# VH-VL binders against Defective in cullin neddylation protein 1 (DCN1), part 3

Target 1, 240 residues: Defective in cullin neddylation protein 1 (DCN1), of Yarrowia lipolytica (q6c0b6)
Amino acid sequence: MVRSDWRAQEIRRVMTFTGSKEKTARDALEKFDWNVEVAIDHILNTPQVDLSGASKVFDKYRNADSDEIDLDGTIQYITDLGLSLEEPTVLAVAMTAGSPSVGTFTRKPFVEGWAAIGGDTLPAQQKLCRSFAESMTSLNADFQKIYKFTYGFLLQEGQRVLPQETAVDYWRLLLTGKYEHLDKWLSFVTEKYKRNISRDAWNMLYEFMLFQAKDPSLESYDEDGAWPSVIDEYVEFLKE

## First folded at step 5 (VH-VL)

Design f23 (from e5 with heavy chain I110V Y111P; framework fv_ciduvectamig_arm2)
Fold by ESMFold2-Fast, scan of step 5:
Structure f23 (fold): chain C 240 residues (1-240), chain A 125 residues (1-125), chain B 110 residues (1-110)
Amino acid sequence: as target 1 above (240 residues)
Amino acid sequence: QVQLQQSGPRLVRPSQTLSLTCAISGDSVSSNSAAWSWIRQSPSRGLEWLGRTYYRSKWYNDYAVSVKSRITVNPDTSRNQFTLQLNSVTPEDTALYYCARLGMITFGGVPFDYWGQGTLVTVSS
Amino acid sequence: QSALTQPASVSGSPGQSITISCTGTSSDVGGYNYVSWYQQHPDKAPKVLLYEVSNRPSGVSSRFSGSKSGNTASLTISGLQAEDQADYHCSSYTSSSTYVFGGGTKLTVL
């Protein structure tokens, strides 16, 4: 009798202290053998992510037969986020929502990704997208993360290198207005290099852009250093 | 360079099925950066998008409302091609039929960036 | 059954600028930045000139530019040349997840 009342009291205590729902409090208490202090510490140190809001946003755009956001749903979704279909901020959305490929979103990565950063309604996602857009205006750590993500996002199943035409299109999208020598890089890649683009080539261009911004004359560039051959070839091209 | 080559019967009787094939070179029918459409052109209706197929972990098909009950667009990965089947044709289905690619940059893409040569299909008894 | 409204014809002299309008509704042109323009010469397939309102594919002259205001998208051709004489078609994505086209505009270079 006393034992049953005591368990109900401990559930209420955990709920009151943490603000959690009854099921969350009960599950934590059961996991830690009804040790209230350990259960409270667990809940407070394990963010309770509410997936229901982001799930409702997914439901608005999904194809009912497949339970996926397909190309048409993606176009409507990106438009409703207030984004242009051809702007770099779209890639931040793809990364955040765990998009597996261009024009598709799947439920679990979408819902978990948005919920993790407070994107639990369409207006909240719109607000987050405005913050993403600010990060896309210059070379910075957030932009670099999205830039590096983009390579893998564009690879098809079984591909190890990116077709040059695809890389060129996405370099224009991502680097226009951010890299003074973009046209020279694209000329080098298309007219001299003429090879498909490796992940290393994609990633090291970013490091080279930062290096060149600090040393525009490239006088401190060392051909015997740690730079990959594609960058060595590019530097030789620039000094012609 | 992407090229689309069309083939199929140019004369179809009313109530029969119109069937056309589009062979792809320079790209894959299962490319995750493309979608593959059928578009027709007639003096009375102008350009009219009919439907598309595309691969993103699985196959998707989308169709225009006006033909949805009669149309199937099917990919064939082994031959790198896709087909149009339009059932129960009438003389109003007489048109120049094109296959075309939607090329993708981000989520919008470049719609209908490559076209087949066109096939004039006449529906007549 | 063309869903988007274009003028049937437009004309201009070499070196001038001309504009072709494409008017839809809030469920197509007004609702999405997914408007494209195609040039079609006689007995040829259409060729894409502009996509997403104003973007040019590689190899398309900067003389071709696009804009959109409300439910109307516009194609502007500057420095008009004889080779620009062709039919011009607009296209838009729709709220029904389909694509629609305008009736086409015949451009005559005088």
Scores: ipSAE 0.162, ipTM 0.612, lowest interface PAE 4.4, mean pLDDT 87

Design f26 (from e5 with heavy chain G109R; framework fv_ciduvectamig_arm2)
Fold by ESMFold2-Fast, scan of step 5:
Structure f26 (fold): chain C 240 residues (1-240), chain A 125 residues (1-125), chain B 110 residues (1-110)
Amino acid sequence: as target 1 above (240 residues)
Amino acid sequence: QVQLQQSGPRLVRPSQTLSLTCAISGDSVSSNSAAWSWIRQSPSRGLEWLGRTYYRSKWYNDYAVSVKSRITVNPDTSRNQFTLQLNSVTPEDTALYYCARLGMITFGRIYFDYWGQGTLVTVSS
Amino acid sequence: QSALTQPASVSGSPGQSITISCTGTSSDVGGYNYVSWYQQHPDKAPKVLLYEVSNRPSGVSSRFSGSKSGNTASLTISGLQAEDQADYHCSSYTSSSTYVFGGGTKLTVL
């Protein structure tokens, strides 16, 4: 009921001290009963992200009827990012923007994902994609995150295992030039194993690639150890 | 391996509805890495893309402007197939009709990678 | 009339190199790197030969190559062979999220 002149002043104080926008300052003050010190503490200890920029990028590519970036919007979006559809960096984009499936994006994961890393304009996203491309050139921690993400990204609703043909296609996309024995692994999977690929099989190949890089002769490989049966079968195949 | 098998009447009278079915094996019509199209070929117009259906979060249907007012492409998940319905046909709709798959987008295979055998449809009395 | 312009025919002798052009506009060939080429032998469905201007599917000979300059995409066949005699169709994605085709080019190997 009272004029809110003092509230406008307190909002401005919080904004000045924290560098936050008006809405962030107001929301914090309202949450903590207009206690300036507590609101400032909350803002400084809680990462603030502006979602409006990433939301505008989403609006450029969305289908207005569904409020989703569909197949057509995805083609135009990936093109505008400066990427080819046939490059591993697209999977880094899918992971960052929380894509639910091949060729689509939904608003909340897209906006929140990009905003969290400063991707609030198309040029900023293009710059981040160039950084992602560097991470995709070798086996490293960032590459491993994208590699592991890819399995779940390719699963259809209700699937527990990935069809072998799909797994082979994406192993070629991700591991060509990065795993010396890729052709042997793919021969094993298609000619000997002949089963759909579990998440454990997908994930443990990565660990095995790191192991084999340190011990190319596999003389320290312990079949009685904790390796899953698919890797034991693969090591047997390699000895043939 | 993906196989597309077409069926439907090969003779349709002017003003009637042309109906064709494309049965899919080796993939699902609701696959999140495919889109399913109808393409026709005639001496006068060459190859002409007519429309497609695909599933991601929901079903999407897209149609070429030239046929949009007369065409419906419908998926049928229970039979793993999709259909073409083209209304109010004229002799100009006489053509060899193909169903085709647009492959995985993320892997960069945005082209028609599997085609049905083709169905010659003649529009005459 | 076809949306993309191709020559109606082209001919060459075995061992020669030939080029087939495909001309569109800034809303298709000029606007996107999503040009495909299809080879079609008599009484058969088209078979993809190149995609995304210059990429080859597995099993396609390196004699086939693609390029694009402005609104024109080109298919080049080097070391021409008798089995290359076929119709060749270009295709492009468009700004309206559709696909368009050229009129087709009949290649005769003399």
Scores: ipSAE 0.490, ipTM 0.736, lowest interface PAE 2.8, mean pLDDT 88

Design f27 (from e5 with heavy chain G108S; framework fv_ciduvectamig_arm2)
Fold by ESMFold2-Fast, scan of step 5:
Structure f27 (fold): chain C 240 residues (1-240), chain A 125 residues (1-125), chain B 110 residues (1-110)
Amino acid sequence: as target 1 above (240 residues)
Amino acid sequence: QVQLQQSGPRLVRPSQTLSLTCAISGDSVSSNSAAWSWIRQSPSRGLEWLGRTYYRSKWYNDYAVSVKSRITVNPDTSRNQFTLQLNSVTPEDTALYYCARLGMITFSGIYFDYWGQGTLVTVSS
Amino acid sequence: QSALTQPASVSGSPGQSITISCTGTSSDVGGYNYVSWYQQHPDKAPKVLLYEVSNRPSGVSSRFSGSKSGNTASLTISGLQAEDQADYHCSSYTSSSTYVFGGGTKLTVL
């Protein structure tokens, strides 16, 4: 809301007592109905994430004119992290740093994302990326999080469904060596289904992979259950 | 399937502007998973990358140092195409010109996966 | 001259293996694992064969393989076939965030 003279005085008071910046003081005061004592206590007892280190990493790769890491900056950055540009681990980086789309990073999500997990220097980020790479070797909760993130990351502004060609490329990238029947799924999608891929279809393939691993015969598959129609059609395709 | 179709004059006079168009089907010129380049080929220089344009939150343009002062690569979202403009041409600009897509799988935008048919442009009086 | 050095020509017989080299500097081939190879048949546009030194796009035969040592990348074609007769171009990303190509190598299958 609109700031008045007495609010400016209270903001200044909180800043003086805590050493915080104006925005931090204002946000705390607004949160606690302009109660100075409660705002001060909140700031002093709330861990502050130091953004300066991650901000310096961003500055190494940004385009000075746009203050964004563009395609060239991204190539140099991913290379310096010790990653190949076409390895699934770069999707963990995109998720961590809040990349809005392939080949670009913006300051606020990059800095806040890395700072939140201790990625405050390039060597620290390199170490975290080695940990991410280990998580990408098998089906697990961390891999599933990155798998689900990938759909939204690939959607273009205004799109509600993912082009089939894009989905196929990223399924090959993410699932090769992890899903025994990947070639059958890709044949089904390209030769029979022939439609763009919804978020539900993307997400439910992961659940279906887990289901099929537990029940390879698909004998317990219930087509009257909660599976989306794309999975029902796939099961029909697998049975003939 | 992505297809790139080129059009434009095949004969340009020295000192004039070379202008070519690349029409895109099967993808959008503003696609966040692509960048759009011009590459030329001559017997003396081989293949030479000239520049690219791409959209993420805004349009970006990158150009090779050898042509940077004379070149513009410009997108047209309404016609789903992009153009090459090369100013102050000389006979040395005589070449086969290709448009090409720099495809992005993860962050891999370092190879050209689809190419136009090519346009032979001769610079002579 | 081209930025990357390739032999102008190479020849082989059906069933043979041949190798084409691509030599740059520490600012391109030696500095990055971002080398691509393109095949070009007469009167056709180039087609990508390999990228990131050794990765194959869908549809490219396993007869085509790539490697890199220091400042030199290499394309190897095993089990050479008549349809492999073409020009082969290497490309690399550079420290100045640009793309450079080799002069091209004409492969003749005898």
Scores: ipSAE 0.483, ipTM 0.748, lowest interface PAE 2.5, mean pLDDT 88

Design f28 (from e5 with heavy chain L102E; framework fv_ciduvectamig_arm2)
Fold by ESMFold2-Fast, scan of step 5:
Structure f28 (fold): chain C 240 residues (1-240), chain A 125 residues (1-125), chain B 110 residues (1-110)
Amino acid sequence: as target 1 above (240 residues)
Amino acid sequence: QVQLQQSGPRLVRPSQTLSLTCAISGDSVSSNSAAWSWIRQSPSRGLEWLGRTYYRSKWYNDYAVSVKSRITVNPDTSRNQFTLQLNSVTPEDTALYYCAREGMITFGGIYFDYWGQGTLVTVSS
Amino acid sequence: QSALTQPASVSGSPGQSITISCTGTSSDVGGYNYVSWYQQHPDKAPKVLLYEVSNRPSGVSSRFSGSKSGNTASLTISGLQAEDQADYHCSSYTSSSTYVFGGGTKLTVL
């Protein structure tokens, strides 16, 4: 197609006003029907990140044939981050890099996720992972975010509930040293409850751990309240 | 509890294809917390990992360099099993073949937590 | 020839401790904390004893312990029992994103 001189001028104008690169300016202009004012407002109100650094990290670990980080690439990558494959901090990496499932990463969510928080080099990602590890040592808001993310991360295509054995493994990984009554909860789930775990059951265990820490006797527990049936059954189990 | 049960021919002629099946119970071949491997054992090479298949939104395969040109590891979700095909076999492929689960917590776990019973395959004319 | 070096045999008496070494290179045992140990009884498949050098799977006796120094990993069996008589195999992840194994060590309980 024949180029328009006015479009080249508008691209340069957007670049000048926003500091954006040519592709960013062109894409915004095309999106908003070459309305320069709207394109400028869009760019200025949309965070701009340089994806090149994170993309180079991805290239180091990807399988060249698939353009994905597969299981072998993940093992090398997690090792180079200074992490154990079976430590909770790996789940913070999965959330940050938008991993679709255990042992894999895809380019776009990996690159965009790391770039958004300054993870532009392997050393920068290593430093961020040390910060993530600190957040994984106790029950706190960052830990709760990763804990809740984990449920969806573990669900596979077509699943609406998590198999009990999977939930137990990840509760051990995430809650060991953080929930005094973990062994009692796991005994309840495996020996009495014996059902697959819903998202609500997963999420509400976290709230119950905080509740029980403040009220160890459970005297203020209201079975007519908003607790799911699994927690009601657990409280009954604890009173036996 | 996970159980792996192997089946397939125990005698293969040189240049033909070695084919073995591993039936899974107690887990799903498409489990996002597992990978499914073939490992062989011979006096000359000891234990040797050959390859794996695993499901994470799509199927993946990884193969040892020594067999990559001849090997395919294929899942079958309908029968909850996976197979080994090793093409153009030679007497050096004579070995005890095992299927195994590579158990995963988080991003790997890189060890074999359950093994099939083993199948001795002899490659001879 | 196996990639990792193990002694062909080791022996001990009931109640004693024995140690089996597994020596590789900086590209496997020395470069990664991903060493596993497997126990194999005659005519049986291998069973995992340890992974990531020293971690025990659920159900494995605390008599089995692991360590690593440089390019050498070690399995120690304390309080040796007759049923410990078996072959022991080490394994390591490698810089080539594969697994390598040792030649195996036959443990004889006297």
Scores: ipSAE 0.519, ipTM 0.770, lowest interface PAE 2.4, mean pLDDT 89

Design f29 (from e5 with heavy chain L102V; framework fv_ciduvectamig_arm2)
Fold by ESMFold2-Fast, scan of step 5:
Structure f29 (fold): chain C 240 residues (1-240), chain A 125 residues (1-125), chain B 110 residues (1-110)
Amino acid sequence: as target 1 above (240 residues)
Amino acid sequence: QVQLQQSGPRLVRPSQTLSLTCAISGDSVSSNSAAWSWIRQSPSRGLEWLGRTYYRSKWYNDYAVSVKSRITVNPDTSRNQFTLQLNSVTPEDTALYYCARVGMITFGGIYFDYWGQGTLVTVSS
Amino acid sequence: QSALTQPASVSGSPGQSITISCTGTSSDVGGYNYVSWYQQHPDKAPKVLLYEVSNRPSGVSSRFSGSKSGNTASLTISGLQAEDQADYHCSSYTSSSTYVFGGGTKLTVL
């Protein structure tokens, strides 16, 4: 049945003018006391993202008592995405869905993150995960974003630096097959450096991998340049 | 590196509470990259997972359906340990009890990488 | 009764290959690639041999390999050695977000 009150007419007017769906038009009108001009301006100046699909996916995996996807929900969810729990592609999922920590998702970042890239259904998210997996096969801009995100994702409440053994595990996960000298870097970190890993050390390894790929002999390496001390120490280790 | 050391009574009377402790070294019970489980082994049934506790900005607990009404797994950050409490025990709860860690790379390993030494608990009058 | 079915015993001679099966349902072994295998020597805790069907932790011999077909996972031990004499347990994640184990298989090296 067609709605016959004046509010239905205003909703249709907003929908026609903006191209929005009925719920988006109704919510904007309710927010701005049914002022059509303000509602239209709001919609046109606010990215239109339908959150309902991603919200239904979240509802499938959440713990009803906490309204969070906990470890059990995460295991089911990652499995249903077609991913193994220990593959690097799950870090792309964590970044996309705004996961606060390993094994947990919260509603707002999950729903908004997936909706922003068209992840409105489980099959759509599965397709996006296949694209993420392609990005994880080599050093590229998308991989670098996920690599840099990973440091903060692994930090525990109150930590300022990442424990060395954690950094080593995730460097193996992320960089195996992508950095020819990974074993040398890991030997340096564990046998010579022997310190916890700062965000700067984590981030600058990526830049150094790109540099070393272009200059394997390190002849153009400038110790007086902007490289952090950890990289200077690593280059000295390599010259041994 | 990681070591799990178990302690607790080895003889429990029917209807009483079975209580065991697992002390952790080489890792933190509040590590956001680990989960801590209790698993038991009967002489004829093999291994049975009972429950786990883990920390991710807050504590979570998960339990096997078969014991859910009787079991509590509790962390203790001050002593770096976690405990098992199993209420209203019967002779069927006689088993070798293990604590174990799941270490997490990315979104959680699903295998038990370190185990305690085991505690044989007999439920008998 | 254990949730996953394993043979109670298996035997072989040094240098031979043996296979241990682990059969479940579509709600555990058949539904997920989250099967692990544990080796247990007398009076010792279980030790992980394989996880996610076929992955080996660091330090586990390549003589141990895993596979899965339908509802059945298999552990194969090649080049059998006397030290392999132990109990072997399979485990799987389930659709109920729990873990189940097999009854265990006693391997005798003749």
Scores: ipSAE 0.449, ipTM 0.719, lowest interface PAE 2.7, mean pLDDT 88

Design f3 (from e5 with heavy chain I105R F107W; framework fv_ciduvectamig_arm2)
Fold by ESMFold2-Fast, scan of step 5:
Structure f3 (fold): chain C 240 residues (1-240), chain A 125 residues (1-125), chain B 110 residues (1-110)
Amino acid sequence: as target 1 above (240 residues)
Amino acid sequence: QVQLQQSGPRLVRPSQTLSLTCAISGDSVSSNSAAWSWIRQSPSRGLEWLGRTYYRSKWYNDYAVSVKSRITVNPDTSRNQFTLQLNSVTPEDTALYYCARLGMRTWGGIYFDYWGQGTLVTVSS
Amino acid sequence: QSALTQPASVSGSPGQSITISCTGTSSDVGGYNYVSWYQQHPDKAPKVLLYEVSNRPSGVSSRFSGSKSGNTASLTISGLQAEDQADYHCSSYTSSSTYVFGGGTKLTVL
């Protein structure tokens, strides 16, 4: 049956003017006390994303009791994406889907993250993962984003620095085949540095890898320059 | 270095509850990169995984189908330990019980990297 | 009676190579790359040797290697040494989100 309601009519007007779906129009109107002009302005200045497809993918893998993709769901999900848990491409998935920690996904970041890049079906996500895998084969801007993301992803509640063992394991995962001197860096960290790894140390290794690739002899390395102490110590280690 | 130390009664009567504790050092029971398991070993059945507990925004517990109706694995964050409770035991529950860490997920896989010393539990009247 | 099938025993002489098989189904070994191998000496807890089919934890000798073909995973020990005499257990993740083990293989170094 047809029902005449002023709120339903205002929702329809906002939808017609903005091209938004009913839920988007209703939410904006409720947020701005049913002020049509303000709601329209908000929608037109906020990108509209269809979340329904990604939400259905989440539903396939979620634990019904928790409404989270737990360890079991993650293993099935990563397998269905065509990935192994041992490959670095899974970190691109974690970044894209806003995973809070190893082996879990929560609904809102998963749905919003995938929807933002067109990952609204499992086949679409599989295609995007193939693109991510290509980005993981060399040092490039996309790889650098995933590399930097990984540090925060690995921090546990209350931690400000990464345990050395964790940092070493993920450097092996991320940099094997990409940094010629990886074994030297890992030896330095484990045998000489022997400290937990700061975000700055993690991030600046990437810049140093690019520097060393252009100047393998390190002849242009300036000890009095802007490099952090961890890199100065590493360069000293390399001179031994 | 991670160490797991087990404690608990070594003799349990049939129909009673088997209860063991695993104390953790070198890691946190609420670690985001670990899950904590109980595994038993007997000559007739070999190694059997019984269940795990782990923290990811909330506590999760998973159990093997063969024991699911009788088993509880509980974490204790204040003492940094976790326990096994197995109800209504029979002589077939006689085994060497191990606690173990399931570590290195996502990038390193799903495997048992550290084990407790083991506790031989005999179920006999 | 174990979910995964291993030979009960294998033997070899020092310096030789031996291989231990671990056979499951498409719901465990064949369906996932989540096979691990454990070494157990008498009166000791198992120690991980390999994980995710072929990866070695830090400190495990390169003499230990792993592979998988279809529903069968294999552990190979090259340059066999006296201290390799032990029981070897395979395990796999399953489609039921559980873990299963093989019956174990007793390795005798002649």
Scores: ipSAE 0.430, ipTM 0.694, lowest interface PAE 3.1, mean pLDDT 87

Design f30 (from e5 with heavy chain L102G G103S; framework fv_ciduvectamig_arm2)
Fold by ESMFold2-Fast, scan of step 5:
Structure f30 (fold): chain C 240 residues (1-240), chain A 125 residues (1-125), chain B 110 residues (1-110)
Amino acid sequence: as target 1 above (240 residues)
Amino acid sequence: QVQLQQSGPRLVRPSQTLSLTCAISGDSVSSNSAAWSWIRQSPSRGLEWLGRTYYRSKWYNDYAVSVKSRITVNPDTSRNQFTLQLNSVTPEDTALYYCARGSMITFGGIYFDYWGQGTLVTVSS
Amino acid sequence: QSALTQPASVSGSPGQSITISCTGTSSDVGGYNYVSWYQQHPDKAPKVLLYEVSNRPSGVSSRFSGSKSGNTASLTISGLQAEDQADYHCSSYTSSSTYVFGGGTKLTVL
């Protein structure tokens, strides 16, 4: 009749029926108010991800006082991944591990993010980072996802626009070797535009790079079309 | 362009608290692309990093072991500045004190790209 | 913490090349590619010349180059100019998650 013994029994029952580990069984039972049938159905119909491996990686780099990976932990972690601190691939890591801001990681998004893609050991994460690095070498769908993620990652709470110098630094990091006219874009932004950068401006530069690659002369550019004003001003700058 | 302007007393008596302020222009003290450090320079110890503060969804502080028990680096977002407080000073704390921005163009940037003008602080009566 | 070892002084004539060494241990210079170099003129704040061993910030002359072998990082200044006369400081990140600096090298031109 002791409730702790009863619950241990139900946990074992769920484990037996589903083949799940004790924590998985307990979490499902707690989620569904100790309804064994609903918990079993949930486990059988939900992909199971073992979080323990990624959690051990987090433990290696966390600050013991805060239980978070701070700047010092991030430096050690990125180094151990085999990455340079100044390379675009670290932004893929930030997106994958749900980093809240530059140089920090928190446990839940780190562990869940890595576990979801098989990053359950440091060597597995190193291998995944090599794949990320290959995706970061050219304009492609994976790169575009990281590029778009970066704007939100750099925004601070309450900000609607990104400071120009921050945008310039990260455009240089992300687009060097990938956009032939990067120096002209950066000159335009710093010498003519001189304003903070909206999410739309950030995102539409990517679309414009693809457009310009297909039409280098910009003859098909329609200034009465749906391009934002920043791109219209840039095209005018290019024709000067 | 980023500028760091230092202010604070140039003479501090032994056992008292050394307090310096670094006012920031051209950037925000809460910028997630920066970390804000204090570094001092003396003939006997050379350049010595003392500590930093930085904002990344919340405030963080890191301090050198040699001063950790006596030091506080505090941001002030309303005045766009950060301060150094060093308690229980001795003549050995006599040094040229600099504030500096840790460059965060990198994911975990680790070099100092802008420096204040420096403040020579003498610990003496 | 532990200071990195630099020569106290080095000298050269205009147009020559000089090299300044910065020697640490496997727990700092040898363990990481996070060595920075700073130039300091009299009565002025240090100015960053190189970071991550060999990367130059914008505005730093290509005459300044960096390398690392084992526990020793090196700063090379080519085409030496009078304005290069200054103190040069190396810095490294450490396995203790701190920053250490060398003792500084006074470069005399001429």
Scores: ipSAE 0.558, ipTM 0.781, lowest interface PAE 2.3, mean pLDDT 88

